# Miniprotein binders against USG-1 protein homolog (usg), part 11

Target 1, 336 residues: USG-1 protein homolog (usg), of Azotobacter vinelandii (p96199)
Amino acid sequence: MSPAIDIAIVGATGTVGAAIVEILEERDFPVGQLHLLASPASAGKSVSFKGRNLRVKSIEAFDFAQVRLVFFAAGQAVTRQYASQARAAGCMLVDLSGALPLQQAPRVVAEVNPQVLEKLEAPCQVTSPASQVVALALALAPLRPLVRWRHLGVTACLPVSSLGREGVAELARQTTELLNGRPPKPRFFDRQIAFNLLGRVGDSDTAGHTGLERRLVEESRQVLDAPELKISVTCLMAPVFFGDSLSLAVQASQAIDPSAVRAALERAPGLELIEPDDCPTVIGDAVGQDVAYVGRVRTGVDDACELDLWIASDNVRKGSALNAVQLAELLIKQGR

## First folded at step 5 (miniprotein)

Design g18 (from b3g with S1E Q4I W18E E40L E43R R47M)
Fold by ESMFold2-Fast, scan of step 5:
Structure g18 (fold): chain B 336 residues (1-336), chain A 97 residues (1-97)
Amino acid sequence: as target 1 above (336 residues)
Amino acid sequence: EEDIVRELFEYAMLIWEEALELMRQGDKEGAIKKLEFAKLIFRLIKMLNPDDPEIKELVKKIDELIEEVKRGDPNALEKVKELLDELQRILEELKES
């Protein structure tokens, strides 16, 4: 019997913002007044919610005192600009951008580390981690009692939707151009993405790491409560519209029992195990679903202390919007 | 953008027709795979045209229909066929815009 709560969604016209609107409706979240916020250029659009058409408003003119909860789904610059203003107005914040410091807005995956929410001071602020971190944490957290992690290798194959509508439009255009015998003309990416793989997502720093790769390292350590875990990450862009695909290689200090690992994954909340003859794929299994899929659970070819596994997850739903809504559900259940 | 949307819609309809044929042959698993793929294409169309309420409602109907097929609902074949007729009407509307 939770009381209705007034909500603002910043970035409501983006892929993740729109998914938050849909999931609030699907889960019958106790929404009072829903305010859809975007840049002035995107204001005036309409979005359907529970049979009503809601107009998107400009964030610049918005009074955050009207709401109790704010989702930030508009990227880091917008979160940096407005988060302090919203918090000063007494709002709880759920950020998806990763712009807020880890110590002030801890990264939480609802099935993994929900106890972190109990320690937050009002008005609380929390961050939904990068979608890849949500996926790997769902698979690795259940294994903590069985596997003492020393090193984690992550190869994350990102969909073009991780870069928003422009990334999606670019893959669609290039695919159509190539199938019609025309040379591709990259407009959003600096080169061909259709029928290709790009070994980097975003710009590298002087040490050769992207901002996303650094984000995955820091967020994984916090979510898994493993500050000493050594993590190597490569994020690549795949010619895939939706869904994260991850290859994980875990180095443990002891020999791993793969049967015990499979049993733990079968019982894990938010996760489905696909074994033995098949492996999950984003299109066939993960896209549109509210769980991550794991398969190919095996020890290393020459090392019983290595565990390899494959994950497919919806980057928009479970990876982002659904986790954010689940965090909000936990916050209101605590009476915050 | 308009040309891309039309081409994607035409492709989604082709995949939908393949799903209907698989259902007629009793290949439920193959039909579900084709319907999921058509749904993915319609999600892409929705993303490229977020202000179109018709496409949003269409994606919802497709989700509901896929769940009915998975459950083995006896009227699922007829509903897949009915939705193909609706898709044909929408495509003709797109060709005129």
Scores: ipSAE 0.018, ipTM 0.470, lowest interface PAE 7.5, mean pLDDT 88

Design g19 (from b3g with E36L E40F E43R)
Fold by ESMFold2-Fast, scan of step 5:
Structure g19 (fold): chain B 336 residues (1-336), chain A 97 residues (1-97)
Amino acid sequence: as target 1 above (336 residues)
Amino acid sequence: SEDQVRELFEYAMLIWEWALELMRQGDKEGAIKKLLFAKFIFRLIKRLNPDDPEIKELVKKIDELIEEVKRGDPNALEKVKELLDELQRILEELKES
């Protein structure tokens, strides 16, 4: 039994922040005082927690000395602005934004590399990786004894909720406008997303890669403990409200035994294998669930050293908020 | 609305009964898929009535039971039956409100 811990959630009114509140209650996390923090513009809303109505406070005036654990779920700029202040107050941090350096706030997926938490100096800071990295790591980590990875190809189809409530609202609005014969006027996206695919999420650097694509490369290497793994990534925006969909192509140094792969995936924690010859979807399987789903496990058409698989995962729950709560559970069990 | 909550609950119970029948037939994988789908429906109910502590506890019990089914616990079939009785009680409460 862990003692009650006072917690702050930064970004409590966002999709991920709200999910953290829900999951803390659902898992009966030992919450003492819960402080819900947001920008001044979002402050004043009420959120239910264990039958209590909690009002959201402005982060600007918050004294982090009041809490021992802080979840940062408000994006990179907010994490950069407030993380040092929270650390100076002695808080443990679980960041979901990816703003903190990998060497100072290591990326951890609870089922994959929890031993990393044992090496952290108090007060600990840890990062929950990008939701796509959580999903691919759950599928690939169980395969490490069977497959020596040489190259990983990732096509990640992101839901509009990956950009928050505004992304969700825009897809709904554009869909309604188009079905009613009105021309779409993009406000949040730079072009039509409804009935379309956007081949880029965020701005490209001079080499043509987005920040998210670079994040997926760096975080995957760290989480999988594969610093020399070559990774090719394309992140695209799909007209899907919730759920990450990933196509993975893994190149190994040796021929792959697909039966051994399926057996390993069947036993994998945090993962459900859909077999035989079935394909998980975000709507039909993943959304609202606490596990990632894998299907279409097959070797390459002409290459026995290639493994192809398909993943559907809830970007908000297991991909983000649930992993963050699981990391917090592990940290408090260690007395940190 | 109250009508939507009741309709979704009735649907979730039909899916749960289907899961129980699949377990009786030895189709553990099919049963797990149906239990997960019932859980998804209960999460939709929670979104329509977010302050209901009974639905939150129900989802937790469903998670625990799915893990027992996956492990092949010999009492899993009996527990799935017991939860169906609890679901029937909750449904009757919804019909009376």
Scores: ipSAE 0.000, ipTM 0.176, lowest interface PAE 14.6, mean pLDDT 86

Design g20 (from b3g with E36Y E40L E43R)
Fold by ESMFold2-Fast, scan of step 5:
Parts: C-alpha cells; structure tokens; sequence
Structure g20 (fold): chain B 336 residues (1-336), chain A 97 residues (1-97)
C-alpha cells in the first residue's frame, strides 16, 4: 500500500484527462488532494471523483509545490510551457504529449519496458508514448525472442478523438447533417470527415511526413529498444469516434513461424489475440477495454520473413490514460 | 453538440426498445447484441459529456443489466423496461436544453 499522494492533472477537461480521473478512481489509486487544471477558457467546469464534484482550476496561477505528481494531458505547447516549473517544484511528471526530450523523459509502456523507471533520477519524469506506439509495442515486444525486426511498416487509422473533444463533436455533427440530407459544413476539419478518409493527420514537413508520423518512428525505436529498426509510417484520419486501428507489416531477418507467433501473443500481457476466423474492430472489441486486440496474424503472401497483423486498441484508455496511470503506479511503488 | 447528444440519445433509446421487444419474443442473443450496441452509444455520449454524473451512472447501470440478461435473470425484462422509463426522463431533460 502506498501513502496518499497529491496529484495535479493538466488538461483535465480533455478526453484523456477526464479518463485519467476515472481510472484513478476505478483502480483505487492512493490519491490525496486532486487538482484539476485546464486553460482559463475551460476553467470552472466540474468533474466527478469518488462521489464529489471537483472544480477545474486555471493552470496559469497554479502552485505546483502543492502536488508531488503531475499528469500532462493538454498537448505539447502546454507541456513545454509548464513542465520545467513543475519539475523545479519537485514534482514527478507523467507526460502524454510527447513534448519532452526522449533522453530526459523516456517513453515507457508498462508491460514492455518498465525497467526503464528503475534507472530514473528523482524527481522522475516519464512519457507515455503516442497511443499507436503503445498498441504496436504491446504486440511486437512479445515477439522479440522469435523475430529479429529489420523493417516495420505502419498504417495507423486514427479516431477523431485523437484531436480532442472538438474532433468528436465535428464527426457527430457532420454525420447528423449528412443523414438529414444537409451538406456538411466543416468547422474543425477543413473538409468532410464523415464517411471519408483523410490521408494525413496534421501538416506535412518538406519531406512529406507529419509530426505524428515522426513521433511514432522515434518512440517505437525507443520503446522496442531497436534503434536500428527502419520504420515507415502513414497516419490517416478515419470516421471513427474512438479507437486506433493499425496495420503492421514486419520484415524479419529469418523465416517466421506463425504458430509460435500466435502462442507468444496469446501469453502476452496487455494484449488479447482474436483468432482464428475473426479480426478485432475498435467498436466491437477495443473501445472501453484495457487491453489491445490483435488479429489477422499471417506471413506475407510471397515472403515467409514478413509478418502481417492487425491491431485495434482504445486510444483514450490503454493507449493513453491507463498506461499513464500504470506508469504512476510503478513510480510510487518503486519510491520514484 | 447538445443537439448531437440528444440525437445519439434518441437513437440509443430506439435500439433499447428493439432489445426489449427481442426479449419479449425470447430472442436473448439478439437482445444482448442490441443492449451492447446501445451501451456503446451511451459510452460515446459519456465521452462527449464527461462532466455529467447522470450519464456516468447510466453507463454503469447498463453494464450491470447486460450481465443480468446474459445470466438469465428472471427480473431482467422488467429491469430493461424500467431503465427505458429512466432514459425517457433524461431525454425530456435534454430536450428542455
């Protein structure tokens, strides 16, 4: 049993921030005082925690010396603005934005590389990786003894919730407009997302890659402890409220035994294998669950050294908020 | 956004009514599938409105009820009907907003 710890959640009114509050309650995390922080525009809202309504405060005047643990769930700009102040106050940090340098705030997935937490200097800072990286790492890490990875291809179909509450509201609105025979009027997206696919998420750099795609490459290499792994990534926006869907193509240096792969995935923590004759979907399997789902485990059509698989995962819970809470649980259990 | 919550809620209620009718017909498997689909819609409403304790409690009640239907609880039909009345009350509150 750990002693009660005072906590701040930055971005408490966002989808992931609200999920952190729910998961802290569900897992009976030893919360002392809980401070819910947001931008001035979002301050004044109330969030339920253990039968009480907690008022959301503005981050601008918050004294981080009041807390010992801070979750950053408000995007990269907010993390960049406040992380150093929180750390100077002696706070442990769990960042979900990816704004902190990988060398200073390593990416950790609780089931994959928890030993990284034992090597951190107090006050610890750690990053929960992008939700897509959490999902692919849960599937690929158990395969390390069986498969030597040479190249990883990732097609990630992102839910509109990955862009926050505004993305969710936009898909709902456009869907209603179209079903009622009205032309969609995009307000958050620059075009129709309902019943469509958008081939990129965010702006491309001069080489044609988005910031999210570069993040997935960098974080996957660190979490999988595979710095030499070549990774290609396409992130697209799907007309899906919640849940990441990933198609993975893994090139190995040796022929793959698919029966050994299935056995390893069946034993893997944080993962559930849907096989044979079925494949997981975000709506049917993953949304609201605390494990990632994997299916369609097969070798390449013309290459026994290729492994293809499909993953569905809740981007808000296991992909983000739950992993962050699990990292916090490990940090307090280990005494930082 | 409030209109979308209302529209999703109305759709979830329609699905709930179908579940109730399937239970009356003895189609337990079909009823469970409809209840689960309604649950997914209410989870979406909860995520669009996470500060609403009424919606959070509603999702918990739905989870419990689905498990009771799966177990063949003899009171499950009455409970599904009672929850439909509660859903109607919440919908009227949403319409007043």
Amino acid sequence: as target 1 above (336 residues)
Amino acid sequence: SEDQVRELFEYAMLIWEWALELMRQGDKEGAIKKLYFAKLIFRLIKRLNPDDPEIKELVKKIDELIEEVKRGDPNALEKVKELLDELQRILEELKES
Scores: ipSAE 0.000, ipTM 0.297, lowest interface PAE 12.3, mean pLDDT 86

Design g21 (from b3g with Q4L E36W E40L E43R)
Fold by ESMFold2-Fast, scan of step 5:
Parts: sequence; C-alpha cells; structure tokens
Structure g21 (fold): chain B 336 residues (1-336), chain A 97 residues (1-97)
Amino acid sequence: as target 1 above (336 residues)
Amino acid sequence: SEDLVRELFEYAMLIWEWALELMRQGDKEGAIKKLWFAKLIFRLIKRLNPDDPEIKELVKKIDELIEEVKRGDPNALEKVKELLDELQRILEELKES
C-alpha cells in the first residue's frame, strides 16, 4: 500500500540492471513510471515489465526531475558523471558501482546495518556494497554475539559476469575454441580464462593491491561496523559464468564453538547453511537464488580461535540487484 | 557464445526428457530433482541472453510445473510433454540464428 514511486534504472541493459527490473516485478515494488536508461549505443532495446514492453532511453537527454529514485548499475564512470545531477533534482540514489565516497553514500546490507539509513539526509544516497561484501557480511554479522573478530582473511573467486556481458561472452567463446581444438584468442581478457585461474582482477597499485581488493577492505569495515578489523584480501577470476565463491578465515579473541556458529548461521536472515558433510557451489546451489549459502564451518587446524567458512552466492541477485531493491524498500518505508 | 547457448539448451532438453521418464515410472522425487536441474541450466541461458523474454517465461513455467508435480497434479505429465514440444521449437529458432 505504499504510494507509487517513479523510478529510473541506469544501466538497464546490463545483467544487474535487468535483474533490478525483474526483482521490482517479483517483489511487487510500488513502481509508478519506470524509466530504463542506458548509453546512446544501447538505447532502443525493449525490456518486459509487468506484461508491458518498455523501451530503453538514452541517459544523455534524461531529465531526473521526472523520478524520485534512481538505481545506478552502469559502473563507476557513469555514477561519477550523473549522480550529482540526479541528487540536485531531488532523487534518492541507490548506487551499485562504489564510485561515491563512503561518508556521503554509506554501504548498507539490508540484513546487517539497516540502522545506517536512519541517519541519512534527504535526498538520501546509499551504496549497495560489492557483491562479495554482501555475501561475507551476511555470514559474519550473525556471529557478532558469539565471536570477537580480530582478523579476517578473504579469498574471493569472482565470476566473469562481474566484468559484464563481454566477460561472459569471452569465457563461452574460449571454451568452444578449446573444445574444438583451436587455440584461444583472448579479446576481452589479456590471456586465457577458460580452464584457467587469474590471480588478479584489475590493475594492482604500487603496494600490489587492486582497487577491488581495497574496496572489499573499506566496505567490509563499514558494513560490519568494525573499523579496526584487520582484513587480508585476494580477488581472483574463476572460469565461472555466475556466482561468487568465498573462503573466509576469521581470527577471534576467544576459542570458537563451531556448533554455536552453525546454530547462529541456521537462523540468519538471507543465509542458508549446508550440512557439515557437504559444501555449497555456485552452480548447484547459489545461482538464481535470493540467499547466500554457507558451509564447511570448522575451526582452524592448529587454532581453536580461528573459524573457517565457505560461501557461495549469486553475484547478480542477492549480491547486487536484490540488496539494492531491499535498500530502496527500506528508504521508501521510512518516508525519506 | 551462440554455439554454447545451443549446446546448453540441448542439454537442458535431455534433462527434461529424464524428468518425463521418471514421471512415467512414478518417481515423483526424482522427476522434481531433474526439473530443478533443467531450471538451473535455463537460468544460465537467460543470463547469457538477458534480452530474451522467451527464456524468462520458460523459467516461470518450470517453477509452476515443479509445484504441480509436488502436489501430484494429474495433468502434470501432459504439461511436461507440452513444454518439451515448446523447447524443441525454441531450439530450432536458436539453430537458425
């Protein structure tokens, strides 16, 4: 029964943008007029919404005064170019790119730190964190009463879809080339990704860290409200179309009871625990689902104060588009 | 990518035929597991072709059909057969593009 709200989705032709459209329909979000925005080259395509075909428009000519809520799902450069214009027009913003400063557009995971939204000045701007941060925060936040985090180690295996449709096309093409006995010809990646593993996503700085790895550290500290938490991150590219796979190693100040941890994870919102004798996979469990999957709950081999976890999560739905829609739901429910 | 989409679609149809055979044998639980597996493959195809409304509708029909099989709907077997015919039509369209 919420009043209808006029919405713009920037990057509507991308995988995440298309998922936002789908989730708005599935959750019966109170959409008034829906404006689908893309680059001029992508304008003119049609997207189905509630039985109607909506034509994608160019962002260049769009008047943001027509809408009250904008989702930015078109990468950092587009968010940097248009966010100030949209905010000046009075729009609430939900950014998925991470281009906006943490102090101006705080990172929020709906199940973890929704209280942050109560402190936002109108018109509100908020960021849905990197999909890997959404996944790890869903698993770690329920453990706060049981575990005092001292250090977090993260190995994040990213799907090629994290780099958009061209990444997906490249993995598919290289796979068929190799299976047909042809040498792979990388066009989007600088080397073979099919049947391989790339130990870095994006360029490293002088200290050897990528922008994504630094983003995961900064956003995890904010979302978990743990500014002093030491975090080590490696992000790698896996020959996987969709889904984030994460290995977490948590160091605590006290010995951990894995049974108590399993009980907390079993009750956690947005999360599903797989039995200790099995582990979730992206293709078998997570892809297409609206929850993150956790398994392999165990203490460290040599340290009862260490907790090791394995997570599989849909990078497009729960990791990105669904969290963004849930943040929008919370913003409209609070009355702005 | 078009060749991969076609191969994934052909594989999903094979899994669908396995579900149909399990239903004929009265193995409802086995049939549901195979229909779920076919759904995962179609969701992957959807992500490779996000502008295709036919694939979105297929995933929805598959979800509805899984619930009908769970309930023991007497028409479920016939509906699984009907959807296999629709899948064959779509596969022929993919071969032409």
Scores: ipSAE 0.000, ipTM 0.310, lowest interface PAE 11.2, mean pLDDT 86

Design g22 (from b3g with E40F E43R K46Y)
Fold by ESMFold2-Fast, scan of step 5:
Structure g22 (fold): chain B 336 residues (1-336), chain A 97 residues (1-97)
Amino acid sequence: as target 1 above (336 residues)
Amino acid sequence: SEDQVRELFEYAMLIWEWALELMRQGDKEGAIKKLEFAKFIFRLIYRLNPDDPEIKELVKKIDELIEEVKRGDPNALEKVKELLDELQRILEELKES
């Protein structure tokens, strides 16, 4: 049991920020004073916490010395603008944006690499990795004793909610337009997303990779403690409101025992293994749940050194807000 | 009204309607998962709009109804259907704000 801690949530009016508030209450996190921070345009809104209405404050005037822990859930630009100020005030930081350097704010998944938190220099700063990295790390980390990874191929099918409110609205609108016999009029996406698949999420750099794809590569290497692991990533946009779907292809240096793999996955914290004759889906299994679902555990068709997995996971709770809260729980247990 | 509130509410209704369809198909486990997810979305809406007594009461009704579904109450399917009509009325009010 830890003593009460004063907390600020940056981006409190966003979906992930609101989910953090919800999960802090659900888990009975030892919250002292809770400060909800947002842009000046969003200030003045109220958010419920433990039966009381808390007024959202402007981040511009906030004195971070009033709190000891800050969640950054307002995107990369806001994290870049305010993280150094919060750290200078002595705050522990849990960033969800990925804007902080990996060496200064290591990526941590509570079930995978919590020991990293024990080695952090005070005031600690840590990053909850991209929701896709949370999902793949939960599945791959239990396999470390059984599989020596050489290459990881990732196809990540992202929900439109990964791009926020506008993505959700666009899919809903285009679906309605098409079902009513009207041509889709893309507003947020540059083309039809409803009943389609877009092979890229975000803008490509000169080498053809998106920022998210590069983030998945770097974060996966760090979380899995596999700096030499070769990783290939494609992130695509699926006509799905919530939930990450991942196809993983793992090339190992030795033949894989699929029964030992299944046994390890079945025992893994934060993960549920679906029966061999079935496949998890985001909508059927994962969305709203606090575990990732893994299925389709099989070796390569003609190569016993290849392992293929399918993962369905929630992108808002376990993929983001819940992992962030779990990291905060570990930080306060360790240092307070 | 806030655009995000309407969008989340519309999505929660879609998930609720899906739960109803799963109940009709006899998939109780799948229906419960969808009802819990819809509840989570409605709780997020409530947290962002805590001065709305209608959303607060809605979350309470949803919680009780999910427990009835879990117990296998014979009227649960009809009550889930009736709540969809109530959700449609609330959405109409949100569109008028």
Scores: ipSAE 0.012, ipTM 0.509, lowest interface PAE 8.3, mean pLDDT 87

Design g23 (from b3g with E40L E43R K46W R47L)
Fold by ESMFold2-Fast, scan of step 5:
Structure g23 (fold): chain B 336 residues (1-336), chain A 97 residues (1-97)
Amino acid sequence: as target 1 above (336 residues)
Amino acid sequence: SEDQVRELFEYAMLIWEWALELMRQGDKEGAIKKLEFAKLIFRLIWLLNPDDPEIKELVKKIDELIEEVKRGDPNALEKVKELLDELQRILEELKES
């Protein structure tokens, strides 16, 4: 049996950090001492773990030599500030922010490319990719033996929870204001999100792409082991509290057999295939679940070499926290 | 804000009452969808107030009850009704804050 491991969770009071605590308990992960870390402003809060209330501590004074594994479940700035210190103390790192370079902290989805973990030098550092990349990789990786990909088009409809508690509070507040006849006053978003769609998440660079869109391109190529795959991405913000919704259009170098695709998706780990005459939704199917849901499997209207898919996935659980815990499980199983 | 929590809680209770009515009509699938939606609203309330362990336990109780409804437990209707009474008590406590 694996020996108990001392763990730190950075960003323990955030949505994803709290989910990691919950999933470690649910999966009976061999936790020794659990250290919950946050900014000084969030220190002193309590989180329940195995019937005990654990007090959240400030990261500023934390000695990383106390732990062997660190989850970074805070923003990119926090990961950039503390990752080197934790690594220097000998800690294994599982980052969810995407701040670490792809070559140094490879992106891994437990069901897709777990063999990457076997190549890591101690102390290991690995990144759980963006939740949208987790979802699309679960659907596309099983199809690799059937088709050779030329181009991937992604429209990703993000929930406000992808931006944390402030995004969630903002949608709730604007919705309440509008339903009570009050004008919306955006505070976290620069405009109304309630009953709207925002065609951009984050700021655009000079070429018109957001950091998240570039992240999806880079991470998808690495996770799918497809460095030459051309990828077009639009990430939009939907008035949805939880769950990623993705429309994928894949161009292959050969004609696609949709029946063979459905058969491969039916067997795929981490996926549930919904029948062709029904569609998964985040509220009806995906949220709270540990699998991604795929539906609307069809070839292009005018192109037998095009495959179109619809995906609904829990952005907090399978998209983030669960994948991070699964990566940690694989790392400790290797004796690392 | 406190007003936001109360309004979300009231909305979740209305959805819960809808689920209860669907169960009385024999629409098990519709009822389950409404119970799942109410659970998401309670998760949102927890997210806005993470220091409150009562809401987290409430979400867990709701999850367990949804599984009982899915299994077709003969006492499921009564348990959904009992939890609505508990939710009403919690809402009255929120109104006093």
Scores: ipSAE 0.000, ipTM 0.312, lowest interface PAE 10.2, mean pLDDT 87

Design g24 (from b3g with Q4L E40F E43R K46R R47M K56R)
Fold by ESMFold2-Fast, scan of step 5:
Structure g24 (fold): chain B 336 residues (1-336), chain A 97 residues (1-97)
Amino acid sequence: as target 1 above (336 residues)
Amino acid sequence: SEDLVRELFEYAMLIWEWALELMRQGDKEGAIKKLEFAKFIFRLIRMLNPDDPEIRELVKKIDELIEEVKRGDPNALEKVKELLDELQRILEELKES
């Protein structure tokens, strides 16, 4: 029996923040008062929740003592600015930005490592991992008894929605311009994204890796409880509005039985396996769903110790907002 | 951006009319694919204009209707037609703005 709790959502006007509101309603989460917070420039907008219109308030004037649970869905700078204030007020935190240290706010995927939540000291803080990490962890975690991981290669094709409304508006605008015979004029991206592929998302460091690529390595190791796993990552931007598409190549210490892998994936929570001779796509399968889709289960062409997988997942729902709500459900069930 | 939302809405309605025609022809699989695509376009509209509560409610109705079509509900055709009339009304409101 869960009593109603008062909640704040930071970044409520963003794509993920809006999805959290929707999912709280869909799952009948025991919400007392719901406080929708945004920057002063975004304050004053209205959001519907359970047949009521809630006005979005400025975070600057908000008293976190009013709430017990806070979702941070407004990016790393906002999480860094306000997380300590919220914790000092006694709030539990679910962060989606990745700004909090892994040791202080562990990365948790509800189906993979929920036991981590039992070890947290009050007021607890947790992080929902990058949406790509949620997707790969759902596929790889059930394989741990069958495959001893040595190396993981990840090619992650990101949707423009991963960069928010500006990314979505840019792809839509460029596509319309090009289909009407007009040259595209990039405003948000530094070059054409429509009918193209950008081999990098965000700025590279001196070693050539982006912050997102480093985040995927660090979070995957923690979620999978595989600190020694070697991981290679490339994140690219695809001309796709919604959904993460991932190609995974796993190197194991032993020969892999693809039939045993298929059986494990079919029974895995949070996953659906697409039959052979077809493969999942974000538009055809994953977008709008609360599970990740896996297909193309096969061993390497010349290496029986290699496993190759293809994953399609909704980056906003299961990849972000749904996982965050599921973490909150687990926290309140524990009496946190 | 209001022009883009209107154009996307008009396109979604064309796809919806296509779905309705496929249902009349008995092409259930084709109709479901077109309804899912129309839903995708409305979700895109919602992302570009999140302050519109009508679009959010519309996506919910579309989702429920797609499940009814999948189940072979004998009233699904009439409901798809009724929703097209609602879409026509909403589009007229967008044109007035």
Scores: ipSAE 0.012, ipTM 0.437, lowest interface PAE 8.3, mean pLDDT 87

Design g25 (from b3g with E40L E43R L44F)
Fold by ESMFold2-Fast, scan of step 5:
Structure g25 (fold): chain B 336 residues (1-336), chain A 97 residues (1-97)
Amino acid sequence: as target 1 above (336 residues)
Amino acid sequence: SEDQVRELFEYAMLIWEWALELMRQGDKEGAIKKLEFAKLIFRFIKRLNPDDPEIKELVKKIDELIEEVKRGDPNALEKVKELLDELQRILEELKES
């Protein structure tokens, strides 16, 4: 049993930050004092935690020496601004933004590569990877003994909640406008998202790739311990409130046995296999759950060395907040 | 913040109206799916406005009503209509703030 630990959550009023609060309570994490931190504009709100009302504080004046563990759930700029200060105060860090270098704050999925935590120097810093990487790693890691990967193709359909509350509000607004016979007026997105698909999330670089797509490539290679794996990624925005949906096409060096693949996925921690001829969905299966769902396990139409998979996962819980809390659980057990 | 809550609330009510229409057409399974979806939106609104006890009570009422619809309770359709009236009252309060 670990003794109580004082914790700060940066971005506590955001979608992921609020989920961390809920999951800490749900899992009975040994929380001492809980400090909820946000921008000055968001400070002053109250949040219920284990029957107590906690006031959200401004991060600008916060003394990180008050806590031993900090969750960063407020985006890359905030992590870049405050991570060094928190670490200098002796805090362990769990970052969800991806702002920290992969070599200094390794990407860890609790069921896939927890052994990485044993190599960390105190004060430890670790990153929960992009929610899409959490999902694909849960499905692909169990297959390592069976399949020698040479190429991975990823089509990731992101929910509007991946862009926060503004994205969720805009999908709701545009849908209501359109169904009431009014043209949508985009405010957060630059175009209609309701009843549409947007072929990129964020701005493209000169080579045509988004920052998120490059992040998925880099983090997947590290989490899967596959530095030579060739990865092609397209991230698109779907008119879906919650949940990541991924189509994976894996190229192997040898013919794939789909029965052996199904057996491995059935035994995999953090994953649930949906029977052949059925398909998990974010709304019907994944949202609110602590596991990712995989289905449509099949070989390529004309290529026995290709494996095709479909994944549905909760982007806020298992994809982000739950993995972050699981990493914190592992860190405190290791540090005791 | 307040405008975002209002917009999400309007959308949840539109979904609720679809559930009513599906119930009138005898599509019980479709209605249940719409009610569950509306519940997810209200849970998200609760996270944006955690100091509002009315939203917590709404989620509880929605859960109870969905179970009644699943059981085929004869008063379920009328209760879905009654809750829509309550939602309209709350929306008007949000529009005034």
Scores: ipSAE 0.005, ipTM 0.334, lowest interface PAE 10.2, mean pLDDT 87

Design g26 (from b3g with L8I E40L E43R L44M)
Fold by ESMFold2-Fast, scan of step 5:
Structure g26 (fold): chain B 336 residues (1-336), chain A 97 residues (1-97)
Amino acid sequence: as target 1 above (336 residues)
Amino acid sequence: SEDQVREIFEYAMLIWEWALELMRQGDKEGAIKKLEFAKLIFRMIKRLNPDDPEIKELVKKIDELIEEVKRGDPNALEKVKELLDELQRILEELKES
């Protein structure tokens, strides 16, 4: 058994941060002292861990020399502000925000590219990629021996929880307002999300792409070790509380054998294949689970070199918090 | 915030009331689907307030009750109704916080 390690979780009161606390307990991770950190406005709340109530502390006054491992689950601005301080104190970092450069904090999915962790220089920095990248990498990585990727098209339907608890509350409130005959009053979104689809998540740059769409392109290339893969991405906001839903269109250089693809997906770690007569959904299959679900495995209507896949995955658990904890598990095993 | 939790909780109760009505009408399949959807919403509330022992215990009770409904337990309708009363009590607590 690994010796106990002192841990800090930044963003402990957020949905992902809270899930990390829960998963550390569920997996019996060797936690020494657990320090829960948040903004000054969120400090003072209590969180249960292994039957004890832990007080959430302000990150502003925290001495990172107290811990060996830090999870950053508070968004890009917080990671940018505190990561250097934590690293200077000798901490290993697992970032979930994507704020750190890909060369300095490589994107790792535990089942896909764990060998990358062997090349990390102390103090180690690693990034859990965007939850959509975790999901697509789990499905595409086992296909590498069978399919030579030329182009990847991604339509990612994001849950409102991807924007935090305010997004979740807004969908619930707008739905209740509409069912009670009241007009929706957007507070967090600039328009109605209930019973709607928003074709963009976040602000577009001058070329029309969002930061999340660019993140998906860059992180997918790194995780799949496919730097020349051409990737097209659209991220849209769905009226869904939890769970990522992805449509993937893969163009290969050779004709695809769908039977061989199904066999590879059936054997794939972290993935479950749903029978061809049905497809996975976030509500029915993925939410609350520790694997991504794949279905609708088929070749293109007009092109035997095209493969189309449908994926449903828990954006909070396997897409984020669980992958982060699995990366920490690998780091402590390799670092000892 | 507490107001956001209350709004989400009210939505879950609406779905729970629909499940109870479907059970009264003898639509077991429809009721199970509504109970599972309500459970998903309560699990979401748990994720937003993971340190709340009341919500944690509530999610566990809901899981057990759904399995009883699936098995055709003769007391299931009364238990779904009793849980609605407990949900109403929790909602009143949230309104007062």
Scores: ipSAE 0.006, ipTM 0.341, lowest interface PAE 9.8, mean pLDDT 87

